# Miniprotein binders against q56419, part 25

Target 1, 326 residues: q56419
Amino acid sequence: MEGRTLEEVQEEVFKRHGVLVPKKELEDLAKALEEAGLLLTEKVEARLKEEEEKLKRERPMRLAGLSYPEGEREARAFLEAFRASYPGEGEEARVLLMPHLEPSRVPEVYGAALAALEKTPPPERIYLVGVAHRPLKEKAAALPVPFQTPFGPALPDLPALQALDALLPFELFNTPLAFREEHSLELPLFFLKGRFPEARVLPLLVARRSPELGEALKVVLRDFPGLLVLAVDLSHVGPRFGDTPLTRTLAEEARRRDLGFLERLAEGEPEAALAFLGANPTRIDGVEVVASLLPLLRERKGKVLAHRLDLEAPTLSAVGAGTLVL
Below, E stands for the ipSAE of ESMFold2; O stands for the ipSAE of OpenDDE; V2 stands for 0.75 times the mean of E and O plus 0.25 times the DockQ between their complexes.

## First folded at step 11 (miniprotein)

Design t6 (at its last look DockQ between E and O 0.58; V2 from the best seeds 0.68)
Fold by ESMFold2, look of step 11:
Structure t6 (fold): chain B 326 residues (1-326), chain A 85 residues (1-85)
Amino acid sequence: as target 1 above (326 residues)
Amino acid sequence: DEEALEFLLLFIEYLKEEIAEVKKALKEGDPEKLEEKLKELERLVEGLFKAVLLAKGDPEALKKLAREIEKLKEEIEKLKKELEK
């Protein structure tokens, strides 16, 4: 039997919900959806293939000139300004939790990460674990290509990535397009590459919790030691995320949950940290990464260096960011 | 732009309704027709997957769409396994 096209089902949805529109308006909507990349057509499919082929060679900077400077001199000054925004001292990290929120919104939180890196011996490689903001074909993914930065390319650790792929029950390199605009890797990488210019990187994304990823990484880290970085944000509250407007009560709850989560991680109790959140009513972003990486977090004690609930008055919303060393 | 995102949410709800109907018919429906329907739904979800990979917009809104698409995919896989029994 012949199935229906996406376009035919889309039209049926319009009809089912009582939308009666002239053909011209339907054609205008279809064009707008295609231009936004939301309607799968031959044009969109060709663009997907073109972008995928580009990503097989390298991942270019997307946020230079927007979130950080493009020039190397200016980028180094930018790093030092962020370090200065956190007047405290760091501690050596075997595991570093840091945000991927826009850096200018939480400068002292990124500064705390830099302070931790000052106390950390330069690693041979960095396992950089971010949060996928686009769909992945599997629970997690990697992209084994150079990531461009103002400090030069961050080179992939191909042997470690291949060892990781071999241990997983799913294809690790299956969604290269999800990396195309993924800021949860690019923003932390700017800071990490600036402080560890010789380190190679394993750029990893988690969409959904995968116990298999944590078990595999524990094995790979024994043969390929390095710095583990959880590039995650914390609470997401307010209308931008589907809540009522941000109140003092909601903000206090979000802060309490952020800090309670981080403190339990700092005690080496990642299961307790997850249990503390229950159904995760403030939508802490890092839960899927933490749940994936339990074997690497158990009994590893450390310290919360910084936290900020970033308040955005125009949207009546907030996002939490923190810095934790283990 | 906002209208396009609203349409995608309606389309996701349509797919949820279709999946729910397959789930209700799993024991008593025609297995061949249900298998064909699941293949159609799988293809439609793959189309949404690809569309969101290229989409522009608020990363947090896109993440929410991505997770809805992943949930639909998981439900379809679950029903495919039940149909094999």
Scores: ipSAE 0.691, ipTM 0.866, lowest interface PAE 1.1, mean pLDDT 87
Fold by OpenDDE base, look of step 11:
Structure t6 (fold): chain B 326 residues (1-326), chain A 85 residues (1-85)
Amino acid sequence: as target 1 above (326 residues)
Amino acid sequence: DEEALEFLLLFIEYLKEEIAEVKKALKEGDPEKLEEKLKELERLVEGLFKAVLLAKGDPEALKKLAREIEKLKEEIEKLKKELEK
């Protein structure tokens, strides 16, 4: 059945797009898709099940030795260097917006987050809300397992996670495979665990805006107080994202949108922040997260600590990153 | 990894076209052929969903694929609801 489907896809792609994907490339792609789990072969299904079963126990590091050091000693030195890259002082955070971009690209933005964490009393738990870069079965998801870090495992707050699940109209514990390689949680968690080693974590992903999530979290936070962290990037502009190469005009527009978004959040006006973006032409990453957390962001005043639009020179593209405390 | 992502995009475009054909057939009043086609489309979209979960590559490209998959699911669900009427 699988072979016919590929030939049919080949013929259809050819008929419609005039591109004959060579059968070999389709086979190689089918193999790559099979190897990538796209072809629901028994082998791929077995692999999916195996990977899901692994994620029932723990979420291993995927970016250790790449984005941050694997060893604890080196990881601590990494934290100190990032903190040193931000010359300012932080403020106490009840809500922290920070990036999930590759740390080396925006060190001072992560440094600003660390500066804020220095002024923040150690929370009992951290609600870490990231962006899903893979599809979820539901609008949002959680993974109720330990996340590995160089500082030891970040342990889940199971009671708080269960309380959250009970208030949502959908199953919170969905799509565990979406967490397997999700950097929007792993990268900020490195900094958070390094600063607050005893804090429990609620690792949450948002794929689509869920007002229900924000309402449920508002209730849960009463019984289970903690630090709310929004791990989101800002504008994505340039060829990687479907634009022309970065120009002064494009960079100025990206910065304007990033700062205009962050400033309105800092004023306690998250609806105004979303409205300001409109159709989001510079592709601010955090829109769905902010839209989900409106009840928690309303009327909270804060401060923008850092912002950077970082150029990726090989692609002439840029990504915005910011740190905001509320 | 880039080739795999490109293929996934092509497959999404194929599925969009299949959905468009189902929409057309629904308007033309042939419901029986449509239920089987919708079931097949659901299966293919589920396969695509699982594939993207396992795929390697640029996170932003994966995110784009994820969004497109969600749109496909939504379109299929709309068609199902229309067939039940």
Scores: ipSAE 0.735, ipTM 0.894, lowest interface PAE 0.6, mean pLDDT 89
ESMFold2 (binder alone), look of step 11: mean pLDDT 77; pTM 0.703

## First folded at step 12 (miniprotein)

Design u1 (at its last look DockQ between E and O 0.46; V2 from the best seeds 0.67)
Fold by OpenDDE base, look of step 12:
Structure u1 (fold): chain B 326 residues (1-326), chain A 85 residues (1-85)
Amino acid sequence: as target 1 above (326 residues)
Amino acid sequence: DEEALEFLKLFIEYLKQEIAEVKKALKEGDPEKLEEKLKELEELVEGLFKAVLLAKGDPEELKKLAREIEKLKEEIEKLKKELEK
């Protein structure tokens, strides 16, 4: 699409598909795409390059003032309120599975994560593994830059990241733009940085299952010990995700899948957890992450601290969230 | 944002059709022309990849587009390997 006029695109679409997209609609679309930075114009390429260059220095907050407070004082009060929403006590975590869903939807699930973190000695580093909601060049990626939070920057552990890169058959430091707005890292990181201000972070994204990642991390964790955090949601059911509106039957199936998955993980049987899901008909988000981290999850016993299937009423859809400690 | 996502979806469907045409032509088509066509499709998929990286919208919809892009890449790579035989 580099250098093609809207007219050339229109003509090509017409020639190939017999659909004459009205020039105005194409212009509006092109403008929307250009405004969205999606048209591969020289301008969009320049913007891509500019955004990539920015991400070489730091990853700024994108959800501050939206999902969590921007100010440190307000952010601390936010953490305290979320912790208060979970009435239980936590357990020490070596592995923490927690959600990346909008915090206001599942406050007690994040509260359970905070409760676990209260019982966890401050780690030197946190391996934060999220879900890629944008395409990656490789199965997994890392961004070796500071992530901004209301509590100050979360600094990368460069030695540990370099050690991980050296053990992978692909370049770990790929697709920096995928991290720019990735909430699966930003939201959990808020809670983690608030609890462990001095911990360095390894921000990792998984797009597709990478057994190589789990094997490499198992080696790296020997020399670079730390807390492993899986930032994953669970079932996604309803019209937003291609199902009928949420029914009692669909909700019960989603809960069954979520809890059955988490319980098998809590028993130290991650392969059994994956096998239990089969084709994953309720679209558990964390499957590719868990499949990548099998060597780190095997034989670790733990406890499910919280679970919620949260209804999004406007779409009659629901998303599962859970907190698991291993 | 919704319009942009819809366009990206339409563009993916377009690319799927183009790939299907290349698949049909593999048995009877000019290998050089098919190679050129696959190169063009790779460039378009790369453009789509970049577009989705910059796109705004529902993360789950973006994730769906990301998976479709991955499939397109895999299909193109398979076709390239078949042309080399």
Scores: ipSAE 0.756, ipTM 0.903, lowest interface PAE 0.6, mean pLDDT 90
Fold by ESMFold2, look of step 12:
Structure u1 (fold): chain B 326 residues (1-326), chain A 85 residues (1-85)
Amino acid sequence: as target 1 above (326 residues)
Amino acid sequence: DEEALEFLKLFIEYLKQEIAEVKKALKEGDPEKLEEKLKELEELVEGLFKAVLLAKGDPEELKKLAREIEKLKEEIEKLKKELEK
């Protein structure tokens, strides 16, 4: 667990470059890798500054035409098709857990979220909490700009964001580029904006558990009521995620872990849900978000509306997704 | 690009080795030289952080790299505090 030996690095270089490098030259290659990191740093800084200036005004759609339609009319039809993929009825949500997995992979899970939104009074604002897939300077972050959608811009709730920032022991607006391609906000936002076109949004990311975020949000939600959305996926199992090949036993364990986690959340017992996962052997994606938001989840009872562990046959792997209302 | 992600993975492994050398030498080595090395490593990890912000690729692979970067930053900060004793 201490990283690779020089011999292991030597073998990997051979696999990637087709050249067996002697140990002496491998150490010279290590120096070149360090220097390349410095060169990459300079190029990255120039590129980063350019991209940051673009994000000062808005966050453009990145997945239109890929994960959902770009045009508004087609996007509304897409939204209705997803609702139809879940034939059940929802329940009113004060807190909604929904996935951020590619929508076509789990259509009924997104449909269940839409069914819950049908039963939910239109909120003034939505606290949308996703999972950072790129590094953040702090444990959590926000981006106070409009997020473009096919249904128009999702406007930031600036007063609520400023109140949240004021309560945190770190700068909330700390890593704008982490939002540039973050699908864990963009994909759920498509569905949320489609159903609540007038709601403002607090687009939030969690990289590492932050109890401070949950305590601050509990205060902010009192003054700025709204819908809390945990945009998280569940188990990640199989070779793509570092396991041996996906087996029936592993898949059944992943389903058991997903449902046990969701059911304990539904009983208002988020600490028990986290304890149930232990070392999180099936890599449930939502643990850092749930661990950050404990004060908002305690004693809130609700219902699991949908779950799927979706197979990635080409990678022999699977990802779980669910819909929970509290 | 998959080649760019592989380069970043190799660079992380190199940095892990350099951090391990500092940790091994913490009591034996010259504190001033170790402090300079930690500062250099911190700058390289910051550069890696920025490179991953702009990288394209599988979001799950990028998340894994992000976790590795945070571990590197934490280890460097821990070693800096131990050296200041």
Scores: ipSAE 0.723, ipTM 0.887, lowest interface PAE 1.0, mean pLDDT 87
ESMFold2 (binder alone), look of step 12: mean pLDDT 78; pTM 0.706

Design u2 (at its last look DockQ between E and O 0.09; V2 from the best seeds 0.00; counts 0 for: pae E 14.7 > 1.5, pTM E .779 < .8, placed apart)
Fold by OpenDDE base, look of step 12:
Structure u2 (fold): chain B 326 residues (1-326), chain A 85 residues (1-85)
Amino acid sequence: as target 1 above (326 residues)
Amino acid sequence: DEEALEFLKLFIEYLKQEIAEVKKALKEGDPEKLEEKLKELEELVEMLFKAVLLAKGDPEELKKLAREIEKLKEEIEKLKKELEK
């Protein structure tokens, strides 16, 4: 596609719709987008292509030195500290639901996940299902490349990924750029790789509910057994998410929905868990993931190990996080 | 980063308006002109899609933009199907 200059798009937008975005604000915005590398210029297309080519080889760490330590020694100490933050014992997991929220916000919830992993025999592979925070071309996607961690690369299970792709009605290996900065995979993977260094990984993202994904995974798991990990957060309430500032009533409602969701999952009733949320007024993040994985969650009984509704004080908003073992 | 996200939001609103105009024109309009317009809108949505993939910012804001892009795509596809009838 010959690079229509942002000026041409801006002129066309400006000419057609009379939205008087002040020319200066549009120019500043265009410049900011160009500087941010978001303008579909030849330069941006080249950058897109370059970033896609990089992702054909590996997915580098983006949150090392920010959310977790970059160095292996420090990363091991980090894991130990998070495990210590949870005073309980874990249970063996066949399915693990854990958060992808900034670890420092909910250390005991990650600690509970680590406790469960201590009771879990090392899997050959981990199906890591995260939430897409960027658009996907399809309802779900996978990236079949090594993911860098402080503990070395998490290597993909290519045979299992290929088997999954073959059973889906859409191309699984779509939208590689959506994985580039996706924290819903990177953060859980740190903990998983730290505990299971030899496990292969299937990094999966869900943008929209895909019943086909759950059915396909159910078949694949027969030939390629492994640990299923749902990397999902729970309620998102407050001004950042379109609500009023957090109140006792709003927090109680968020907790009620989070726990009611997790408890129904723990009972092996994922459809009841989804039905309990209805229109999802507290914006539980994991809904689309759970809706996609229903065949794998049915009749599996388990236990809620931890839950927290964490306040972000600067925005008077809160995010729910939980750890569930099935 | 905030400025970039704001631009993307404005761009989404622009596309929503364009789609609304196409919906109005379907009642009175030249099918060929509408097909061309829908093609242009698809190209712009693809541009938006790429921009959001590269954008920096709050993940929840990016997720919101992603959902809006999905809606735009769905609306364009519906309009295409209506033109084929």
Scores: ipSAE 0.762, ipTM 0.904, lowest interface PAE 0.6, mean pLDDT 89
Fold by ESMFold2, look of step 12:
Structure u2 (fold): chain B 326 residues (1-326), chain A 85 residues (1-85)
Amino acid sequence: as target 1 above (326 residues)
Amino acid sequence: DEEALEFLKLFIEYLKQEIAEVKKALKEGDPEKLEEKLKELEELVEMLFKAVLLAKGDPEELKKLAREIEKLKEEIEKLKKELEK
């Protein structure tokens, strides 16, 4: 009713329909709609505040029973099945790129990550860098709390997180709710915690490229050495992502972009990897993370262990995933 | 939280009733007022959808609620298009 009095509304209804709606009835309707909207808003805001306060103490499992087993015994068997899906040997990693796509869709890609972890000495801590799927208040964020897993809590490395926060021009602990449903951390963490039960974790999200994050992490890693994990997916093509239905040509292009990106990273040439993608026509997921972490990726050579462009048959779409060790 | 789930179910029933009244009044009501009411209902449906996404509880129950909300959104869109004629 903004911009018009109730009398004007009443008069117009009468002129048009020949029905005089009493002013009180219009007032009662307006109040009822306003109260219902305010009540719903209050309930949602109270729930969000409650969830935010819980996330300041711990991050519970959201995908147990959906993407991986809830029980520890079953979870260990699950890990071994994934390792068996990759018949090859891994290599020691100082930096590991692995997916966050639903594990059952790319079992050998996660298996390759497990193979790399077998060759990697247990680190004191893991820098786990995922992709924010919800907006962050800043370019990047962390949540300095235990993340629950079937293997027990993954404890935060508080001294390293505090050192990182101190080096950034923005508050690192800025968007707790963004972590509530963030599978790009939860799915890789399941595999990492299963293999390195004693390692502490720095759970990090990137929303937009942040050169300052990469420079700060370079400093922090000198004093707090550990395993750097880029938890990213590759190409996203097809109608679910705004393209025409997946064709052989589109799939071949996505595969070429994925592999060309990974291979340039494996040569220690992260700027060349980004330049190769140009406007990123196949929507490789990892671009903002790689662009943030350039100082940590330069001149670090390694090997692509696995790649898969996984078809989503019902949507005629596909998502790429890979495993890279540096 | 069972209290939050009951609130969501109650609100869904409220919206179903409001949409049914708009549909019943489509031929005889004021098209401009019905359009404004549908816009308000659309906002409420969107807020309710957010609430379901944030709710804790039985995933099967939450999925059912989300499906009901999507049906309400579709019906509101259909009614808005009918009012444009």
Scores: ipSAE 0.000, ipTM 0.165, lowest interface PAE 14.7, mean pLDDT 85
ESMFold2 (binder alone), look of step 12: mean pLDDT 78; pTM 0.707

Design u3 (at its last look DockQ between E and O 0.64; V2 from the best seeds 0.00; counts 0 for: pae E 3.2 > 1.5)
Fold by OpenDDE base, look of step 12:
Structure u3 (fold): chain B 326 residues (1-326), chain A 85 residues (1-85)
Amino acid sequence: as target 1 above (326 residues)
Amino acid sequence: DEEALEFLKFFIEYLKQEIAEVKKALKEGDPEKLEEKLKELEELVEGLFKAVLLAKGDPEELKKLAREIEKLKEEIEKLKKELEK
């Protein structure tokens, strides 16, 4: 689209699709696209570059005041309330699977994660592996900058990140803009930083299964020990995700898939967990992350601490969330 | 935001059709013209990639678009390799 006039685009759409998009709608669309950064104008390229340059220094909070409190005092009270929502005791975690869903939807699941973290000795570093909701240039990526939190910045472990990059067949630091608004890292990081203020962080995103990532991390963890955190949601069912409205049958299937997945992981059988899902008809979010981390999940026994299938009533859809320790 | 996402969806479908046309033409088409077309499609996919990085909307919808873009990129790369043979 660089250098093409709206008229040329209109003509091309008409020629190819037989649809004459009104010029005003195209202008509004073009403006919306430009404002959204979709028109590769010089302006959009300049904005992309500006946003990338900002991300070279730090990743600012995007969900402060929305999903969690911005102020430290209020943020501490938030953590305490979430911990209180889970009546059980945690277990020591070497690997923690926790959600990245909006915290208010599944408070007890985050509470279970906090309970596990209470029993976990403070790690030197946290390998935080989230799900990419934006495209990546490679199968996985990292952002080697401080992530802002109400508890202060979560500082990157640069030596460990560099060691990981050196073992991967692709550039690890490939798509910084994918991290800009990525909630799969920001939300879990709030809880992790609140519990372990001194831990360094390796913020990682997975777009597609990368066996190479798991093998590389297995090596890196020998020299750079730390807590591995999988920030993943479970089933996504209902109209928002292409299904019919939630029914008892659909909810039971989602729960069956979620729990069957988590239980097999808890037995140290991640391949069996993936095989159990097959084509993943309930769209478990964590599949690509688990598939990438198989070498780190094998033979590790643990416990499912919490699970919830949370209904989003306005859309009659539901999302599964769980907390697992290994 | 919703309009922007719908446009992105439309554009993805457009690119899928263009790629399908290139696939059909691989056996009988002019290799030079096909290479030029693949370069154009690659540029458009890169534009779409950048657009989705900046787009606002539902994370799950954006995730779907992201996966579709990744598939388009992979398909173009495969077609390029087939033209080099």
Scores: ipSAE 0.693, ipTM 0.883, lowest interface PAE 0.7, mean pLDDT 89
Fold by ESMFold2, look of step 12:
Structure u3 (fold): chain B 326 residues (1-326), chain A 85 residues (1-85)
Amino acid sequence: as target 1 above (326 residues)
Amino acid sequence: DEEALEFLKFFIEYLKQEIAEVKKALKEGDPEKLEEKLKELEELVEGLFKAVLLAKGDPEELKKLAREIEKLKEEIEKLKKELEK
């Protein structure tokens, strides 16, 4: 029931944890619950509206100074350092799979993406498909506003977004707040905007597999050609993700699953790539995006340029990242 | 923030249990009472949806919670349709 009382919360905490919480601590807990949005107040509702209205105009940088430099000069140097981390040559991409993991954790994987972009003619637009880390009202969503970067704003391709919206059985522009802190778009976009400063962007999120999205995108891409980017991470293993602490066996399985998935995608066999994962025991992040985009991935052959399963020592966990061109 | 995430998980589990009880009661339960119960659960799901949108924390943990909330929303919609028959 709305307006759940502090006493009711106290009773549930006692039932679950066996500890009664004093009145002062309940007041602090109520404040924390309000900040988390679990207690709907006029203040929370006003905050929701304020943030939503901001996101209908633009999407500001959230990770400047944290994951990449704030200034353009430093950002250019950052790109060059990442490119240098991958000594090989790329290949032209019509479809690029790249990570959204913290860049400093997998520099050569992002470097491989930059190498692919070097071989890719500047596209008029980029279909950037990330993974929603907040809930969406529908299976997928877009935000048709400029995304700020150190290289200037990445402008939305409004005609292509409108065409996509018209083909879907749901409103595409459905959850602006889900984009507020969505790093799966912001981190890849830094690299894409730095390399293709004139390209417009279709910033898309997938929460759950949407066959209708893939079919609609196939139609839209015919009329609005561009670069398709799957901004996804791979295996997620260890205690942070619900496993025991990382072991050699778990890490080896995660790497095998990552590479087997990527290699089957590179053979133009996205259904086989999904089948290879089965129940997805290592929680490869990209499955919902790949499952949504099957029509765009079938029979498109390419190459795995890089892969790393990166250790998170503080959490005894690991996350996989890769670069694939098709 | 970790405390808020713990309470989000608590309420998601509560919803799962309540939805399971509604499923069991579809054949024998009072349809008007079940309709009222589903409306209450729908409101809680919307509250949880908003809470996760505002929450601070580990993006991977939040993604797991988001998927669970979206699944619960879909289950409630299915039950509402079945109750209308």
Scores: ipSAE 0.366, ipTM 0.772, lowest interface PAE 3.2, mean pLDDT 87
ESMFold2 (binder alone), look of step 12: mean pLDDT 78; pTM 0.703

